# Designs tried in a protein design chat: VH-VL binders against q9ybr6. Part 11

Target 1, 148 residues: q9ybr6
Amino acid sequence: MSGSVLDEEAEKLMDYDYLLEKLYKKVPPKSGTSEYRIPEPQIIRIGSQTVIRNFREIAQALKRDPKLVARYLQKELATAASYEEESGQLILNVKVSRKVVNQFLQLFMKTYVRCPTCGSIDTKLLRQERAYMLKCEACGAEQPVKPI

## First folded at step 18 (VH-VL)

Design z05
Fold by ESMFold2, fold request of step 19:
Structure z05 (fold): chain C 148 residues (1-148), chain A 120 residues (1-120), chain B 108 residues (1-108)
Amino acid sequence: as target 1 above (148 residues)
Amino acid sequence: EVQLLEPGGGLVQPGGSLRLSCEASGFTFSRYAMSWVRQAPGKGLEWVSGITGSGGYEFYADSVKDRFTISRDSSKNTLFLQMSSLRAEDTAVYYCAKDTDIAFIYFDYWGQGTLVTVSS
Amino acid sequence: SYVLTQPPSVSVAPGQTARITCEGSNIGSKDVHWYQQKPGQAPVLVVYDNSDRPSGLPERFSGSNSGNTATLTISRVEAGDEADYYCQVWDSSSDHYVFGGGTKLTVL
């Protein structure tokens, strides 16, 4: 059948491309590119406040200083936030659901952590005066990001 | 009493521009995300754009990206949609919608809508 | 690019049960919300978070969501229930709200 012969030629050409790609431009493995997950926020309400008990662990998973992530949430939730270094907890002066916190944490990952070029989370956030630059350590891309 | 008032709208030529506004009252405006949703004559609902309560994030449907700009002014309790490079396909009733939270969850209140017609 | 599919119309007799489906890939992992729109009016919320009712909505309105199908159920249908019904999700992958195409409910 003529269709099967053409399919075999296409497979051989794809194998050549595969071999050439392996020979050219080796790139270090990307940490957590496709499967990385942020720990679920452990939230309790105390009066009119919301406490995230595992905030240090969340910040560690985001690969960023807890105080920076706290300032981000303070901005996006339009409320005062206080990070307690000893306990690793974040206190928010607003009643907010886990779903809302998760949305902003996912947006933090997309905005300030994940490289938009290659998808790697192996990135650094460089502060230049009043702006931030996201530098990817996997592919070398750099771009400005909005300030926190 | 939550109210969303959408004055304006009208007839615009293809390639033209128009700014829609939505005046909000009866709630703390900055605590809630807001969206624009449109409905072409005889058609279903299409989400157009949304903005978080803080204004930190703005999102757009692919059909309007780079032509429309959503914004909010907390001092005036007003949501805006700046529309440019208008096409006949943008003809619709445009609704202002209030989210139930500072991020995108679902809409609890809608305005009554304003008609935008794009034709020569 | 996430798509919600609804039947264009559903017809029921008064007093019977209407079921309006909303199909989406893995929609059971999402929170589905439902809006009612009567002719010439703005939409109003009738179900949120898959199965919850806004205050003041009768128990006749209910919802479910599992697998690839969410369903709005209206029991003991009344003539006043004639309207278009839309399902909605927030799709976190695209950061877009998505509506279904709408279902016109007709009461004989």
Scores: ipSAE 0.844, ipTM 0.924, lowest interface PAE 0.7, mean pLDDT 88
Fold by OpenDDE, fold request of step 19:
Structure z05 (fold): chain C 148 residues (1-148), chain A 120 residues (1-120), chain B 108 residues (1-108)
Amino acid sequence: as target 1 above (148 residues)
Amino acid sequence: EVQLLEPGGGLVQPGGSLRLSCEASGFTFSRYAMSWVRQAPGKGLEWVSGITGSGGYEFYADSVKDRFTISRDSSKNTLFLQMSSLRAEDTAVYYCAKDTDIAFIYFDYWGQGTLVTVSS
Amino acid sequence: SYVLTQPPSVSVAPGQTARITCEGSNIGSKDVHWYQQKPGQAPVLVVYDNSDRPSGLPERFSGSNSGNTATLTISRVEAGDEADYYCQVWDSSSDHYVFGGGTKLTVL
């Protein structure tokens, strides 16, 4: 009589594993966090200044106000930055490499765009008095972020 | 000439705390990212922590996360590593390293290192 | 976590060419840097951005990076080249510097 209970439990375990496998097969592969690719900055150097020619496009890809992104870069690069609304270019008062700009843009994305909960880039940055709140439109998560 | 001086090493008991400092000279300190790299006796190099030139970002190795704090004082041209809850495995020579830029690219200069020994 | 793998040791006769490899997944898409460390000394940069050489370093030191392998090449090896060599990358996914395990170069 002891053999029948062990067999029933083994069948239930097999059924559970089978159900789990079926559930995992029905779970659409987590859409590989398609590495949201920020456009590569197009940089030209003019004297001691660095101009990002496609800065508007970069900001659009980040789904943020170019002026906000410019302020961020100004802070992180410890330099003056000027966004030109007509041309969509950012002028940095420093010589900086594409590699450095890219690193900070990626960090911007991770900090101020990407939802830390679900990984979505469909987020809004809400300004509060002394802080920012990152609100995810996909999962509803809210995270405080450092002010820019 | 670039110079990195690393005082502050020594003997500490497990669970104790120690603050390392790295005094920088010969370059504009705030324009360069700085890192701490450690090397246990007879072992390889291990990156511990890094901070951007502006101080806006701090990163830590998983092995020291929540125990160590990197900081910098631009007015003193000094990099710090506050270590807490020290463990025997934290025993190492600790190097401060200057990055070649304001972000994390590569190390162009190293300090001579300071020995931290965690032992009962 | 991103991992860099180096052989623990490489031996070469004086005047010959030493090759030290650093293996990593798609490392060819990264910038690899190399450091030399002699006993009792701090590391020194010898190659950066895959193949660039700091000023003052001999032309004997060169680097390459493709596929899954970066290589530090030291031509016409001298006794003074005996040291530990470490490869390094910045991993943008984890925001970490990653070192290889190091390679001891012995000049026979």
Scores: ipSAE 0.922, ipTM 0.964, lowest interface PAE 0.5, mean pLDDT 93
Fold by ESMFold2, look of step 18:
Structure z05 (fold): chain C 148 residues (1-148), chain A 120 residues (1-120), chain B 108 residues (1-108)
Amino acid sequence: as target 1 above (148 residues)
Amino acid sequence: EVQLLEPGGGLVQPGGSLRLSCEASGFTFSRYAMSWVRQAPGKGLEWVSGITGSGGYEFYADSVKDRFTISRDSSKNTLFLQMSSLRAEDTAVYYCAKDTDIAFIYFDYWGQGTLVTVSS
Amino acid sequence: SYVLTQPPSVSVAPGQTARITCEGSNIGSKDVHWYQQKPGQAPVLVVYDNSDRPSGLPERFSGSNSGNTATLTISRVEAGDEADYYCQVWDSSSDHYVFGGGTKLTVL
């Protein structure tokens, strides 16, 4: 055992950052901390229409242009959708429950935002000829996704 | 009156293929998600696959993923299940089930089912 | 994936109350649906959204859901209630429907 090796190990133990890393390795990971949560849609049903009052906030949480998310919901709900830029609200020409809206918003996150390789939401969506490409800026993975 | 009719089924050898159909009537087909649910003889219900009303999403139980393909044809009001690489454990009565919404909430109507037997 | 556990069987005398449980991790945060299946028949919905009854079903059928247990309750059980009963949820994390293993209700 060299005294140089033992001295260097002792110096690492005195390093505050090293001690914190050692302690954090022993702490169990928090349950549910990796799950990304979308704001609860604030739904108002008016006649044959559904209004999502906090749609801008939802689109921000999805890290995508509200008009893109609106087009997605228009397709999946098979109805016309109108995004009001000043209010940040989305008007859907269908009666739809919060459960259904939530289900499709979670699917949007999984399909068009979250990297299927590493789970990061640090991604961008690129249109490339006849396909949409999901590019992960955390791990570099690129994959085609269904167009909106 | 909502009706779901599953013609087809039958006997097929292991490794073989079979396409199931479910003909729907009495509702606006494209407004509702649809599922296949199977029940092996003497066993419980097992969800197999589902498809949203728009057809934008298809989901599969792990036991059938990469072997089965769900699809729908709104011009024929028909739900399909293409089964391939069939195994003995796929032997079951296959039910067509209608969801209550364009996404997955619960089933309000079921077909009478069709028997698929996978045996040499 | 998400698992729902039901007792294999429950026996009850006519006129008494049957309780069929469905156990699942944090099932109280999910909407539970119940189906009745008689021999040789397709399943029929008997409770949805934890506690709601389909049109035409007698008030004797009710449901509850809290914590890790959902329960189907059939009051004043009749011979015609003898069937298999399945609980079901949609699990959004896996994007799968999940059924319990089923409970055979026997009316003594």
Scores: ipSAE 0.841, ipTM 0.926, lowest interface PAE 0.6, mean pLDDT 88
Fold by OpenDDE, look of step 18:
Structure z05 (fold): chain C 148 residues (1-148), chain A 120 residues (1-120), chain B 108 residues (1-108)
Amino acid sequence: as target 1 above (148 residues)
Amino acid sequence: EVQLLEPGGGLVQPGGSLRLSCEASGFTFSRYAMSWVRQAPGKGLEWVSGITGSGGYEFYADSVKDRFTISRDSSKNTLFLQMSSLRAEDTAVYYCAKDTDIAFIYFDYWGQGTLVTVSS
Amino acid sequence: SYVLTQPPSVSVAPGQTARITCEGSNIGSKDVHWYQQKPGQAPVLVVYDNSDRPSGLPERFSGSNSGNTATLTISRVEAGDEADYYCQVWDSSSDHYVFGGGTKLTVL
């Protein structure tokens, strides 16, 4: 039974649609709402300084070097920061609220941790000479990001 | 005393460009996020764009994304809004608003606003 | 996009209490701020962080926020309180400031 050229085209179209559906299913919906939450910063104020007590834990949750995160906060807060390796605390040479710190930490996550393609937090930040490259270990996407 | 002065408004044709400025005084400019908020005639307030104190982050409403650019010059204590590809629906009083902190919390001071009219 | 809903108008007699609501999904978990705008003037902050009042504002102005509704309360309303009132939040999901549609308070 010579399947009509129409049947072969229909089968090819079905295969194409099937492949498209599979491709779309493999593209994780841009789950914009990554349920991933970083710990809330625990802040104490000492004089003109702000101390983030649980900064090590926050950096761990962000899967980044605490020193890198500290540099980021230095830049965004326009202040000096000192990370204490022994205590795991970050000392900021400015009075800043928990809300502000938290907002910048969230922005750090969005910019330097979360894959913009698939939403995964399994990413690596690769330092290049004048830029950083965010590489996703889940989907393989690479995106340049502003240097810290 | 905190002051926000907003020159630069005016009449512009559709598709045209306009640059707004906001001169700030009475506070350490670089320590506070700044925003533009607009209000069409007889309508409510609409946030347009915001920039952090350091200028590290810029955010835009979807309605103006890729057409408007927010920037700041700390040496001049001035906030800018470069508007391009202007549309009739962009007609509004544009307010410069000072945030209470270096990030986006709430507005504690507003300028008096400048009228931008987009009309043929 | 996050949406804040306000009634378009509220009317009260002098000396009475006005309540202006702002509805939003799980708004109780957000910090809500309120602005007063009189005709031909720029907005003025009247309540921030749900219930805090700026220095110089009368104690008649208060705020609350729980569940899906934030409320601006103006006690002992005066003729000078007639204005438009806007609620506002920062939406961290979209990184946007969001305003309510505004409420016109009329003093009868």
Scores: ipSAE 0.904, ipTM 0.956, lowest interface PAE 0.5, mean pLDDT 93
Fold by ESMFold2, fold request of step 19:
Order: sequence, then structure tokens, then C-alpha cells
Structure z05 (fold): chain C 148 residues (1-148), chain A 120 residues (1-120), chain B 108 residues (1-108)
Amino acid sequence: as target 1 above (148 residues)
Amino acid sequence: EVQLLEPGGGLVQPGGSLRLSCEASGFTFSRYAMSWVRQAPGKGLEWVSGITGSGGYEFYADSVKDRFTISRDSSKNTLFLQMSSLRAEDTAVYYCAKDTDIAFIYFDYWGQGTLVTVSS
Amino acid sequence: SYVLTQPPSVSVAPGQTARITCEGSNIGSKDVHWYQQKPGQAPVLVVYDNSDRPSGLPERFSGSNSGNTATLTISRVEAGDEADYYCQVWDSSSDHYVFGGGTKLTVL
């Protein structure tokens, strides 16, 4: 309510701080705990098929064999899936949206990668006799997981 | 024509059990996720549970987790909700809802609903 | 759990425009869907993916979503639009569908 020198300097400082905050917010930081950062699937539809062009990168981010992730998607999408080793692409014999693929990839991470005890993705999926086990290399926890 | 038919629900005592079914026709059942949604008298819609088209994932609202079990039988084109440890707060019209895809996107078709009353 | 907040009621005169809001934290990053429910009936989809209309629905129904607010807009409101309206999202962090509490639209 007063026009003193301190008021004018406060206005200038708020303008500078506002601009700096706006600039830092233009590139959103990625938070990790609610939704693990899996590379966005690069989807191309060809006829009745869907191709995920960057599937190798996705499997690498999940720290799993691409053939295992492909088998998972084959099961969950109820369709045939073919992984092309040379190109690193996955071919799905259905038309499927990026949203659906993303949902199942996030569920794969929650089910077969992330430790439910400590949240670490530093884990291994092991076959033990008649069961599959998720072993956390960070905290040592082990948990059975449903088969793919 | 897509149809979702929920046979009548019923009156159940607190602590009791009831199984709801939803018979689907007019679409390839296994290609779509399915959900149960309920609406208590005079209240809004509450999603209860959902299951992916493959049956690979089942999810539950916190209010019903560990008391309700969703399942599907692809050979009978039927969705089920097994309800147990029923409480008065579970009194509602229960709707069967068809998703637009094999995972959870949005609902394009709803059944007409069936009333479940939990009271002494 | 993720929460969607709607006003309990909205009143509008025939021929005018109704706007029904759905507020949620960062809802602009989500896909919002809207359902209409008339008394004694099952809900019916009226908008999906924030702004798309199902086939056969009048262009009078439209939607928008940005920031923390999604809005269902009904232009040239008719008496037959009187109903409850619910917004919905799929929340991937909890793996739950979430509905707003519903808004009763009255046409006077």
C-alpha cells in the first residue's frame, strides 16, 4: 500500500524470481515413485499390426530380456508378438494404442521389476524349480511372481 | 448389439456373501477390460473393481479390497463379482461396465444395474 | 487416492450454455471422460479423451482439460440435458478408475 523504495525493489525482485521460476519449470522434472520413467513407445501402425520401433530401449529400461517383455505383451494383449533382434522392434498382430501399451509396460515394471519392499528397480527375475521369484539386489527381499 | 445383462442381486445380511454376474454379448468378450461400478442410494458413482481383457490383472477400490473378487469366464462371456463380508455401506446398485479396450481407458457400455441391499 | 471434485449442482436456462467443472491435481496431464446419468438409468458416455464425442452425440457436448480443471460444456441446453454428470479418469499410480462426485444439471 506504500510506494517506498523498499516496495519498488521488492517488485523488481519478485519479477526476477518469477521469471527464473517460470524458466526452470519449462522443462518438467521427472518424479520417480508414482510412475517409473519408461521410454515412450514409438508406435507405428501397419495394416492390422502395431510396431514398437524402440522396443529394445524399452526392454533395456526395464532391465529385462526383450523376448521376455515381448512374451508378456503377447499374453496381456492376447495376440502374437514377434521381436526383431536386428532392428530392436516389436511387431504385434493387433492394432493397439500407445496408451494401452504404456499401461501394460507400467504394470510390467510394477509386477516383474520394482521391489515391493524398497521400490528399487535393481532386481532379478529368477526361475526356482516350479516358481518365478523377484529378487531385489538392493535390499535382498524376495517375492514370488505370477508366470508370464 | 452390445448387451450387458446383470441378473437380480438381492437382500443379504451383514457379514454375508453374494455373487453377481454379468452376461455379455454383441462383442468379443476377451478383447475388452471389464469393471464393476456401484452407486449407493442418493450418492454418486464409485468404481469397485476392474479386470483386463486377458484376465492378467485385477484391481480393486480400497473400500472393497480383500472382501470382493472380480473374475471372468471367457468360455461363458461372463463377468463375476464375488462379494463377501458385506456391510451396510455396500448397499448399492451395481453396474457392469465394458471398457473400450483390453486395458483401462473408459467405459463405452453399461448394464442396467442390479440392486444389492445389505441390512438386518 | 486421487480425488476429482465437482460442484454438486449447476442451474442454467434453456438455450444457454452450461459448464460443469472437474477439479483434480494436475488433471491436465490426464485423459478425462464424462458420463451423463438420467434418473433411474445407467450412465451414458458423452465425452471421452477430454474433448471427443461418441458417434451420434450432438456437437452441443464438448470438453476441455488444462491445468487442474477439466470442463464439460453443453451449448444450447435443452430440457432433455437435465441429468447428473460425472467426470472420470484412470489413475495409473493407484491403478484405479476415479469418478468425480457428480453434478446435477437443472434446466429452468
Scores: ipSAE 0.852, ipTM 0.930, lowest interface PAE 0.6, mean pLDDT 88

Design z05
Fold by OpenDDE, fold request of step 19:
Structure z05 (fold): chain C 148 residues (1-148), chain A 120 residues (1-120), chain B 108 residues (1-108)
Amino acid sequence: as target 1 above (148 residues)
Amino acid sequence: EVQLLEPGGGLVQPGGSLRLSCEASGFTFSRYAMSWVRQAPGKGLEWVSGITGSGGYEFYADSVKDRFTISRDSSKNTLFLQMSSLRAEDTAVYYCAKDTDIAFIYFDYWGQGTLVTVSS
Amino acid sequence: SYVLTQPPSVSVAPGQTARITCEGSNIGSKDVHWYQQKPGQAPVLVVYDNSDRPSGLPERFSGSNSGNTATLTISRVEAGDEADYYCQVWDSSSDHYVFGGGTKLTVL
């Protein structure tokens, strides 16, 4: 009678391992952090302002509302930002280099777009009262992120 | 003239804590990222931690992650490094470094450094 | 982690040209910066963004970066150029500054 319990446990373990393997196979391999390349910002300087001409396209690549991305840049650059819906441009009330803008855009992607679990960019940012939740549509992971 | 002053070094026992300060002057402090870089005796430069101008992002070397905390006070134009769980390997001259911009580009100015010795 | 490799030492005679290399995977796609450190002193920026020179630095200092190698070139080396030199990059993948191991330049 003792042999049957061990066999049942072994069968359950085999089934569990099989299920785990199936689950892991369904988890897309951590796509090598292929640096999701965001379009390079096209910047023009006008007086004391910096204009990102292709900002709409950048926001689209980030799969986020341009206004949200603008708010983010406003915060990180410690400047006022104005998104022009008609032109798709972002106006920053500061002189800033392309390198700096690009770095913050990359950080935005890492923080508010890329799933830290599976690396997918198919994510949604859910606004909660005092926080944001990054929800991955690929793996289902949810991560709290700092509010913008 | 840009000045970076680091007064806070000293002797500390293993497992102890120490807070370093870097007092900045001669530039708009909040507009520039700041970093700590350390150099063990007879060794090379090691980046320790960095913080963006706005303070929105903090980054740490793996060697100090979860033990060190970088912060800044814009009202005082001061950069801080809170060090905890100090180890002998943390013994080094610690430099504060000013970045050339609000993000991490390169260091255009360095402090003179302060010696931190972790020893029993 | 991203790694920068420098030769531990380079020796040159006065008046000659010193070349200090910094090797890194695809470093040519990065911006490389160089710092000079004399004994008992803090590092000083000598080259930034691969080839730009800070104001006040002699024209003898120059930089280049391509492929897997960045190079700091010091022409007409003087005794005062004897120092440790460090290359640096920002690694966007890890969000870290990375330094090379440093190169001691000796003027013979």
Scores: ipSAE 0.918, ipTM 0.964, lowest interface PAE 0.5, mean pLDDT 93

